# VH-VL binders against q3j6l0: the designs that were tried, part 1

Every score and structure here is a prediction.

Target 1, 232 residues: q3j6l0
Amino acid sequence: MHSLSERVEQLRLNDCPDWLYLLHEFDALYRQGSDGGSRPIRTHRKRVRDSLALIVEANPAVNDRPPEVKPVTAHLGRALDLGERGAVQGMSRALARVAGRLTWEYGYEKVPKALARKYAYCEILGPRGPICAERLILGFVLFAPSTTYPQHSHKDIEESYISVAGAWSENDAAVHAPGSLILNRPGLEHRITTGDLSPCLLAYAWTGSEERLNQPGMKLSSPRKARIEKGI
Unless a header shows other numbers, all headers, positions and changes below count from the first letter of the chain; antibody chains aren't numbered by Kabat.
F, E and O stand for the ipSAE by ESMFold2-Fast, ESMFold2 and OpenDDE, each averaged over both directions (binder to target, target to binder). V2 = 0.75 x the mean of E and O + 0.25 x the DockQ between their complexes.
[cut] marks letters that were taken out.

## First folded at step 1 (VH-VL; framework fv_maftivimab)

Design M07 (at its last look DockQ between E and O 0.02; V2 from the best seeds 0.00; counts 0 for: pae E 15.5 > 2, placed apart)
Fold by ESMFold2-Fast, scan of step 1:
Structure M07 (fold): chain C 232 residues (1-232), chain A 120 residues (1-120), chain B 106 residues (1-106)
Amino acid sequence: as target 1 above (232 residues)
Amino acid sequence: EVQLVESGGGLVQPGGSLRLSCAASGFTFSRYAMNWVRQAPGKGLEWVSTISGSGGSTYYADSVKGRFTISRDNSKNTLYLQMNSLRAEDTAVYYCAKRGYSYWSAFDIWGQGTMVTVSS
Amino acid sequence: DIQMTQSPSSLSASVGDRVTITCRASQSISTYLNWYQQKPGKAPKLLIYAASSLQSGVPSRFSGSGSGTDFTLTISSLQPEDFATYYCQQSYYTPTFGQGTRLEIK
């Protein structure tokens, strides 16, 4: 350890096979069903795959983040076990390899107490890394059983969720099983509810401009009554 | 239309050096990763090295790390493999191969190969 | 590195036969598996990419299947020009090839 600058070089993706394996499983998720989906879904899948391919080819920097846990991460082991037996077992296996290295967080400045016990997310690829990228965000969100994730939306960001483990529904629509993709278009509010038998693990992808992805402007929905009274 | 043509093979003594070239035509060379794949006489295929389209990233098989260097000159549409400290087990036909569009795509175009013989 | 093992190392078959070649990865590689055909004295030719996608210009009698660790190449009705050596290759990490399967005339 004579000189840290001389001896410790920036780690790159090629030096970190477990992170690279995880990114390959994201590519695999976004290739599934690409011939059967609607045109907007097929276009989104291709956009994610194309962006990811270019990022991986560039061998981006890998910046270690301190591992962090949240109450919901007590459910991660069970979610990974369920995923290992499910339709997307490759992703569950790759995620298990890095499970102890993940930085779980909330993403909002203030989180309701009930929600704080039942969810967290982690960014895998993006401006905040560990894998550095400016034009694509990939990550996971984990929910406890019987969780309601309130109405929210994103400006100028196209978001998708793919089920890795557990059952969930969006806006009280049909229940989604592992392997299914849900596309949230920019500006549309959505709400997530998870089933009562198991935790739910979702892979997510955000596409948008570099400017928007660096500062996504995520916000839980405001009370509608207050907005109406203010004339907004 | 799309072509890869290898050259530079030949007979070399153990411990010697040799540089292979691969001339590419018919596609935008700088946009695609390029590869060297070798095959010893009567044996199977062994991937040797990959270089990204920009030349910023290189990958090597463990058997050649520290001895071989892959490089490219995008202005000349040419891929190179500098082979140093050659051993008898490096005797093989060396193929130049283009990757498809994405990083993890298959090798979709191959050259005819050039024979490297390492013998005293 | 990820190790790729093919089975069988060689097989004999007759024109019109259905032939199956398998490939096993030492760890899950999802669908990042490609198949190549090589005739004596020639460069390899891509047949199948992403485990099951047929390369343009390749006859429809060739098909690929599998995911995770176990993969299969099938030739539904063998033709004289199909006698060759077949290789699988993973593109999940730094590329590795199987040892090859020699398909010989019976």
Scores: ipSAE 0.154, ipTM 0.669, lowest interface PAE 5.2, mean pLDDT 84
Fold by ESMFold2, look of step 2:
Structure M07 (fold): chain C 232 residues (1-232), chain A 120 residues (1-120), chain B 106 residues (1-106)
Amino acid sequence: as target 1 above (232 residues)
Amino acid sequence: EVQLVESGGGLVQPGGSLRLSCAASGFTFSRYAMNWVRQAPGKGLEWVSTISGSGGSTYYADSVKGRFTISRDNSKNTLYLQMNSLRAEDTAVYYCAKRGYSYWSAFDIWGQGTMVTVSS
Amino acid sequence: DIQMTQSPSSLSASVGDRVTITCRASQSISTYLNWYQQKPGKAPKLLIYAASSLQSGVPSRFSGSGSGTDFTLTISSLQPEDFATYYCQQSYYTPTFGQGTRLEIK
C-alpha cells in the first residue's frame, strides 16, 4: 500500500472541478426557496450554506475512496434521469459526473435483509467523505420504489433532506416534490415512504459538533419503537 | 502531442517479478487518474488497476489484488506497475491508459503496450 | 462485477454496408458505456463515450445509442479502414469490457 514515509502530494478541492461543481449544486439547493420557509427552515438553510462556503474557501483535502455499490444503486441511473427533468437538474448532472466514484453504504452493522436491498447512502462531504470536513456532512440517500424507511432524530444534530428525484412522503403526510426541504429537528422521529413507480433520491445535510458527526452514518430506528411512540 | 510510452516488459518465470513503467507527456499528468489494462494473446481487454491523480487512492482487479502494486511519480510524469508472484495467466500486453478527471470517464489515451510473458 | 456481452462475436461485411454491433450489460449502467476500435498489433482507440457522444476526430459514420442495459454501435457506410475488433466497456462501476466483435472483410 502507501506508507507514512512516502512522499504524496495531497489532492485538494480546487484540483477537482467535478466535486466543486457538486458542492455548488448543494449551495443552490439550500438557497432555493429561502424566503418562503419558516424561521427554523430559513435559519437552517443559512447555517448549511455558511458552513459550506467556509469549507469551500479553505480548499480542503479530497481523498478518493474505493467505489462501493449496493443492490439499490442499480436504480441510480433512473433517479438521475428523473432529476434531470425537473427543477434540480443541475444537481442530477453534477452527481452523474462523480457517480462512479461514490462509496455507498449502510448506517449500521446488521441491516434488515428487506431494507438492505432497498436503500443506501453515500457521504460527499464530511469526516469520512471524499471532501474532508468536520462540522458539516452532505450526502445522498437512494431508495428503491415502494420503500418504507424508519429513522429517528439524533440528539443535538440538525438534519435536513431535500428531494432531488422521485416521490416520497414523511410520516404519511403529503408527497414532497423535488426541491422541497424537510427539517428534522431533535426530538422528532420520521418515516420515509417512497412511491411505487420510481426510485427516490434525497440530498441530506447534517450540522452539529465534530464529536457527534464523527459517529457512524444514519442509523435505522426500530419500527416497533416508532409505532409505540405514535400509538400512545 | 499527448503520448504514453510503456517499458519494462519481458520474459519472466512463474513466481517472478517485473516492474512496468509508463512515461507520460503532453498533458498535466497529475490531474488525471492513470490505469493499466492488459490483453492476453488473442483475447480481449481486461482492466487491471487504477490510481488517482494525486496517488492517494488505488484500485485493483480481483485477479491481481495482493500481487500487483500501482504507483506514480508526478514529478517525473511516470506511472508504474510492480508485479510480484507472476503466473502464466498474467501473460499479456500491458497498456497504460488515461481517463478523464472522473472514474466514469472513458480511456481516452492509450500507450502502445509492453509485452509480459510468464513461462517456465 | 458487471458482465458485458457483445453480439455478434464476429461478422463479415463489404465496404459500403451498414453494420450494427450490440452490447448488453448484466445490470443497468445508465449511459456510461464506451466503444473502442482496435486493429491488430495496435492499442485500442476510443470511438464513442457516454453511449452516444462521438470522440473528437472520429468520423461521423460512427454512432452509438442505448441506455440502461442495451447498447448499439452503428457504422453507417463501412470503409476499408473500419475492419477491426470493437469493444464495449462500462465505466459506471469498476471497468469491464465486452468480449469483442471482429469485423472482417467479406
Scores: ipSAE 0.000, ipTM 0.433, lowest interface PAE 15.5, mean pLDDT 80
Fold by OpenDDE, look of step 2:
Structure M07 (fold): chain C 232 residues (1-232), chain A 120 residues (1-120), chain B 106 residues (1-106)
Amino acid sequence: as target 1 above (232 residues)
Amino acid sequence: EVQLVESGGGLVQPGGSLRLSCAASGFTFSRYAMNWVRQAPGKGLEWVSTISGSGGSTYYADSVKGRFTISRDNSKNTLYLQMNSLRAEDTAVYYCAKRGYSYWSAFDIWGQGTMVTVSS
Amino acid sequence: DIQMTQSPSSLSASVGDRVTITCRASQSISTYLNWYQQKPGKAPKLLIYAASSLQSGVPSRFSGSGSGTDFTLTISSLQPEDFATYYCQQSYYTPTFGQGTRLEIK
């Protein structure tokens, strides 16, 4: 007798075209564009694509989570509109198809007051996503205009950001446009800022061990400390 | 039929060791994280340990960390719990429990449990 | 560790009664909350997952609600087989259980 839980028709990725097409857009996102001659970026992109291909091929179970919204999701509509006319329009449209199914989270035990209305993320693929994966996390981060995300780092996790919509900066180094990839190596301290006029929607990827991705942790640091460590 | 069957429980002296087994059937064993949960007599449920489907990741409660080791043999569809340096407070029924496909899922299948008694 | 607090620890009710059990987390766990039923001498049984999703085979008289820190299990009309101990469990972090709620016959 199959457990009652197994008797329930388990939806798989191939049965969920909207999720599947969204993953295809992630694949395209990490296939397109230049690596700028950077070997680490090239290697990271390849790792994400290879992992994603294996996951998709395995036709994983899809477990929809209850949808949740955060105050910042009031800006999601505008972000999607902007994304649809930008360099990553396919991603924006695919995301729009599943927008009502997203579970937006803070990722903090206590979300800072300054971020409570200006920040949220949603996991699409990973240990806590509707699409389960052990060694890859894919998702989105949404920022309201004029947001500062505090200085932090990720131990043993390699992270990349690609803007779907909106301009943003990391560590005040440059202003990034939609489609540009920023790589954060493990332990790299980074601070994110967004422009004043438009929301910013980032696609993100995390690679690391199963253990680390299941308990990624986050180390917050002061901007001053981060500058000192960089010799700036 | 999906089933979990625990074995290996018994009486052991403080400081002793015991190895529990959980035989799984009726599902693709390697696709699911497995767990040990224990219940002291007349008390509530306490999570003990988790192991990922591949066995590459393990997690432990602070109360058993350094003393217990969770492992699995996917070729035999078997989950293990090696318990060393046993204490009186480790006395409990030990359940193996299957987790859903996602790591955030509930424990949807449980074994019948095996009793471990630590006493002098 | 996340602390889960159930209320009440015990309650008495009659067949046909509406019963409500609450669970509070020490911090937000989103909707990563599950409910289990346990009868004496038996293993726990999953009733509700993801705060409000009914496990397959569980009667519709059982329902769950809540998000963040406060959650509720409701039995709309108590049946004789529902007298048991109920546990909430969070799965957002390393798993932790509530202390349990014993539901007895009045």
Scores: ipSAE 0.013, ipTM 0.574, lowest interface PAE 8.9, mean pLDDT 89
ESMFold2 (binder alone), look of step 2: mean pLDDT 93; pTM 0.946

Design M09
Fold by ESMFold2-Fast, scan of step 1:
Structure M09 (fold): chain C 232 residues (1-232), chain A 122 residues (1-122), chain B 106 residues (1-106)
Amino acid sequence: as target 1 above (232 residues)
Amino acid sequence: EVQLVESGGGLVQPGGSLRLSCAASGFTFSNYAMNWVRQAPGKGLEWVSTISGSGGRTYYADSVKGRFTISRDNSKNTLYLQMNSLRAEDTAVYYCAKLRYYGSGSYAFDIWGQGTMVTVSS
Amino acid sequence: DIQMTQSPSSLSASVGDRVTITCRASQSISSYLNWYQQKPGKAPKLLIYDASSLQSGVPSRFSGSGSGTDFTLTISSLQPEDFATYYCQQSYSTPTFGQGTRLEIK
């Protein structure tokens, strides 16, 4: 790979058809869905689409960060294959075109060893993504089979997940299949558990003020210690 | 205690070589990209090189490309900088620095070593 | 590479003063700007990341603002331990630092 300082010209989104195609597929995901049409979900979908349309129209700067892989990215190929055969195949194809340019990361200062082997995320659009934006974050989270992603929350940030590949449950609720959207309201704790047969790939969107999205304050909740007392 | 400790600096002739080491402790070394940043006497900071957490990707400032090689040994929690064909302009304090991976994956250097002095002169 | 220019190059202030230091990028860097404090003979210390996020353990009198090309570091009530050199750094592309602002006691 070349020195970052060898990049001579500032690229813009219109110069990067693969990134633009990926954003088109994000628009498609948030325009259509198999989830219920509750008012909060419809409002969130519209916020994502409207923000994305304005960002694309502005032709923002594109600055690819150094590519980085994590142990879980060994599962990416299979997740993309599963998505290619499913309800959201356009997104899987678009992501495959930029897969080698992604910066996979944990987003936390300290990650438990078990979790570090089983998950990573990648920001595509946002303050820290390759595509520059201040009021919308779009990205992906990849999980190995049988992963429990501990409880977490975001202050003043509204978050959604749409399944691209694999099956998962949130807070031990109903199983979410490809194409399903779940909406997490600001301040609410949530926990993700993935199925045991395949990796799980989720597209995510964060909406909020410029201030909050520039410093989301991501933190993992402390694990609850269960103490079993002897009944003697 | 999160700590980075550099070693290997010293006086070297122009055209010579030096290898710097940085011993890391108090965090999961393999989770973080690591960096070398230098500062010439009385001057500002200059980024030199980055290596990904896995060691699979390396990046270099144009001023050192082809002469310096960054590497890491995750089993020993150690970062290295092999410096070849040294020039007077390479004279600087060399800092080992950890990339901050909190919520953004940004190039913010949150933990720094004490630095090690490299002097290139006759 | 993106050039970072700080202003002023040096300033003198008294304890209790409100101090502002500015940093200008040669092109838009969104919010990918960090601020560091460096005392003589010591390594730099991260104060602010991503334009406005306060690093853990840094006093609340430090704050950052700005986006695009123009950024500001503010110290709301200067303390004796704040006399140091301050550097901005962009993380939008290959990292580059400003030339530094030296803050001295009046």
Scores: ipSAE 0.000, ipTM 0.429, lowest interface PAE 15.8, mean pLDDT 80

Design M11 (at its last look DockQ between E and O 0.01; V2 from the best seeds 0.00; counts 0 for: pae O 12.6 > 2, placed apart)
Fold by ESMFold2-Fast, scan of step 1:
Structure M11 (fold): chain C 232 residues (1-232), chain A 120 residues (1-120), chain B 106 residues (1-106)
Amino acid sequence: as target 1 above (232 residues)
Amino acid sequence: EVQLVESGGGLVQPGGSLRLSCAASGFTFSSYAMNWVRQAPGKGLEWVSTISGSGGSTYYADSVKGRFTISRDNSKNTLYLQMNSLRAEDTAVYYCAKSYYFGSDAFDIWGQGTMVTVSS
Amino acid sequence: DIQMTQSPSSLSASVGDRVTITCRASQSISYYLNWYQQKPGKAPKLLIYAASSLQSGVPSRFSGSGSGTDFTLTISSLQPEDFATYYCQQSYDTPTFGQGTRLEIK
């Protein structure tokens, strides 16, 4: 089958303290109640944390993906520096430890030229992340200053963003600061606009069925999916 | 063999400081959030503080914010609580408690507690 | 801050009795409720987590039920070692405990 025997030894999460520590900081991030006395937000936070705890308890395999950069990753160092001074400094420090191991991507085959210079995302935990999971996706989105990320909708997927660094707004709502959580219900549109002075780094979590998280409902595939499909 | 052993309790004057320690054994210490829970004489349980497995995130009850600092040394399997500006109402048995799994707020393993008395 | 209220604050019972202790949350906490047993001079012991899941090593006479705001701990046939104080605790948000229920010999 695949060249799994070419690997020296299958690493598991408990063998990878930097990845484990990053997941601890995701748990911590979803524990904070900065934005949220509302029941839907509290329920979502607990759902993310419960799913994460079950995954970590199982000590899953860790398969590092080839590191990849995008133009926006030039802003990562500044975003992490800003995050160290805020409410989510633990997350910023944990992410800095794995920064060189991240696979940054667009998630679409056609990306407008202006947007391609100003954003990218990386999946940490999920079907395509270094830490494999089927019913939870955790990752980061990085934006350059003055970026507008276009509206899109995710059917049957509950999605949240928490600010790690930088100022941003969702669908023209009030400006959000580090620690603020925005919850997008399945099927709702969202649009992110970042402030003019600094890059913006958001942590994200998607919850849904295994089938939905493997195929989020977008007809445009990630570069990796397109490459795999063409190879078949 | 999973156990937590607290130390460092004692008698202190109001305004004083005290550092509690909790030595952990029998489990992978860095894989779990750790907690301090206290109980005043004849009263119920009160959560005091939580620290993430990495040590990067800390949480405090409103009654102790700015006065207490939770920390951990994963290389020594030890949890700490630095207690400053102590008040009479901080008098309690302080328990070290392990989160049941990962970052859970259910506490499955408890130390025997250490008594902190704040009195003039 | 989520308030947890236990009922009764104390009760007297005999060995062999069925004992029921209730816990109410000030808002819905789904099934994020834990039960602890504490004997005098000892640390608390986790009995039940996630409202109804029995902790390993805890006798099957202990059971938990409920969801939302109303929860129950039941001891089906009280044994001498069960005389203790029992606490509920919510884990939905920042941890808060009920005031405790003291179970005494009749």
Scores: ipSAE 0.174, ipTM 0.692, lowest interface PAE 4.7, mean pLDDT 85
Fold by OpenDDE, look of step 2:
Structure M11 (fold): chain C 232 residues (1-232), chain A 120 residues (1-120), chain B 106 residues (1-106)
Amino acid sequence: as target 1 above (232 residues)
Amino acid sequence: EVQLVESGGGLVQPGGSLRLSCAASGFTFSSYAMNWVRQAPGKGLEWVSTISGSGGSTYYADSVKGRFTISRDNSKNTLYLQMNSLRAEDTAVYYCAKSYYFGSDAFDIWGQGTMVTVSS
Amino acid sequence: DIQMTQSPSSLSASVGDRVTITCRASQSISYYLNWYQQKPGKAPKLLIYAASSLQSGVPSRFSGSGSGTDFTLTISSLQPEDFATYYCQQSYDTPTFGQGTRLEIK
């Protein structure tokens, strides 16, 4: 009697070139550019790259989630177009190849009215897949023009944002252009604002424990498939 | 052939301890999160605990937190559940179950179960 | 914890009947809903995952639908081997099961 597991072929990263190449773009994204002399940023970049390398080497399972769109995804085409002109055009192109396979989410039980049509995120790599990982999350956040993302913080999670397309600001401190990395240390409160002319597409990375990365709102929601390799 | 086989169940007095084992075969054990789910006689299913493939993360139902410990030995393809301070309400068939690949985190493979009876 | 409520708790049907079982979550769980079949003295069997994905080896007469809070398991034409207890389970948060639906022969 054939086991159920034997009857379903599990795709892995090496079987999915478009996902693999997208991860290569993430690697490049966190290798390129200056850390501005910041040791925390340098360390974070290295952590992301090292984790990603181990994950890729492990040839993890790929489980496409049901594609889902949100109102803000109406702006995705424009964001990708803009991204193709920018400093991280490779990322934009790679993302475009899998755009139809993305699962956009809000991450809230109830989405604030102000964000319902202006915000969504999608996880590419992490506990919620499609590329399975336990100790690293990679994904994208899409904002419509003139969006204010409410102030928040992440407990025990180190976060970075890199714009693929569009200008944005965090805590009204500066206007960030594509390719610039912003690091949010655990517990740091931050608010995000976007310009009024163009959508903003941010690549993001989360590092933390497996348990913590199941946050927010989807504790045990996705396969926490075993990762054999160290640091995955 | 994918298979899970539980063992270690039996009769134990309240306050006692018991250790369950689940032997896995037919798949790469370390690549999957494993779970314990129990079912009291004539009742529904209740999730008990989950452990990640590497064993680095563990999760427990509130009803067993502090009393039960899930662990695994990947070199032996074995899942464990150490149950301490057992109560009458812990009486159930205990199933080990494999997590599925997909994001729904379903349980696609189950053992036959092992009966644990806590009684004076 | 997220509470799952199945309806009905029990139902009687005949071979060939169309059967529908409903599961409601206390909050939105997106598509993180699974369905299991359990026969007496046996372990549960996965039927549907991710609300609507049919598990390999499961007959096509089984289907799942729904998203958010309301979900449905449908058996298009009931077969003799389908009489069992069915459970929904959410995996959006800490796993919780519905109370079960016992499907009996009329």
Scores: ipSAE 0.000, ipTM 0.525, lowest interface PAE 12.6, mean pLDDT 89
Fold by ESMFold2, look of step 2:
Structure M11 (fold): chain C 232 residues (1-232), chain A 120 residues (1-120), chain B 106 residues (1-106)
Amino acid sequence: as target 1 above (232 residues)
Amino acid sequence: EVQLVESGGGLVQPGGSLRLSCAASGFTFSSYAMNWVRQAPGKGLEWVSTISGSGGSTYYADSVKGRFTISRDNSKNTLYLQMNSLRAEDTAVYYCAKSYYFGSDAFDIWGQGTMVTVSS
Amino acid sequence: DIQMTQSPSSLSASVGDRVTITCRASQSISYYLNWYQQKPGKAPKLLIYAASSLQSGVPSRFSGSGSGTDFTLTISSLQPEDFATYYCQQSYDTPTFGQGTRLEIK
């Protein structure tokens, strides 16, 4: 007897070589300089790489997400061109292969209209996919030129940024060139400012408990309040 | 309620061995690096050893390297310290301590400690 | 191995006083500096992490500052429960502690 059923096969990472190659580039990014910097930076790099290796080995589910664009994504092509000319060209080439499949979004429930035109992020690995994982999030953040990304809080999440293209600074500290890794200072709000000539593309990684990564505790500082606190 | 409880301390002769245990509760044990920190009577604090959340990476103070082995059983929420070839200078209260997950490697939760006395 | 030197080794103060304890690293440790409080017969308690971040549940009269090699713990108005020994600890590399500062009642 025949049953009337529609069998839907679950795509997995090994079925998706362009996603797999992008994850190889994340491993390469976090391997570069892995014995340098502070012990917290070295430990974070190792944690990301170890988690990623276990996830890849498990051949996780890959779930389609509808592609989504934001105003800032008009800069993506330029950012990828810049990254291809630099120290992390493998990452830029791998990202370009999946660029049309990315789901760009905002990281907060409410986003100021000015920031909404200059920023967006996409998750490539994490609880929301497309590559499913519970204890690691990998993705990209794209900024327009001359963008200030407001201070925010990261309780119980360890976050790092690696520049793929463009110049930026954190809390008015030195400009960070492509390939540099910055570990988010724990328990403090921080601010990212990008250069005025080109877009900025950052790779990011979040590590934390499954519960925390599904519900990150980000907050934006009020721009008016921040200016008053600076004496402006 | 986050809690760490050490056990296994006692009196041992030089060259002897002890195994310390630390029972953890109230948090996701496997997500956090765990540490042993000791304090000799009347003295300050000394870090002894660290183990990663998965157990895949271990680190030791030079004073104990080759003699002590840190391990964990994530299915039992338990941290261990196997101490071999004990010396008089290992006499201390041994604390189990949880690493702050994020960036600082601060020790945010401590047990009450277990006393190890190495005396002939 | 990074040496941490605290000053003073001991301090006598009254309830309500503002107290400052310093910690110096033998090399730059950026902001990877933590502060602990320990009472006799008790386990240490984390007060400050990452040089200036206040641990949850710690009273706001405690604050930390500094970066690089020189760090400060400040208690803005001493309370009776603050009389204890205080330790700094660097986490830039292999953890090391300062020798401690004993804060006593006058």
Scores: ipSAE 0.049, ipTM 0.638, lowest interface PAE 6.7, mean pLDDT 84
ESMFold2 (binder alone), look of step 2: mean pLDDT 93; pTM 0.951

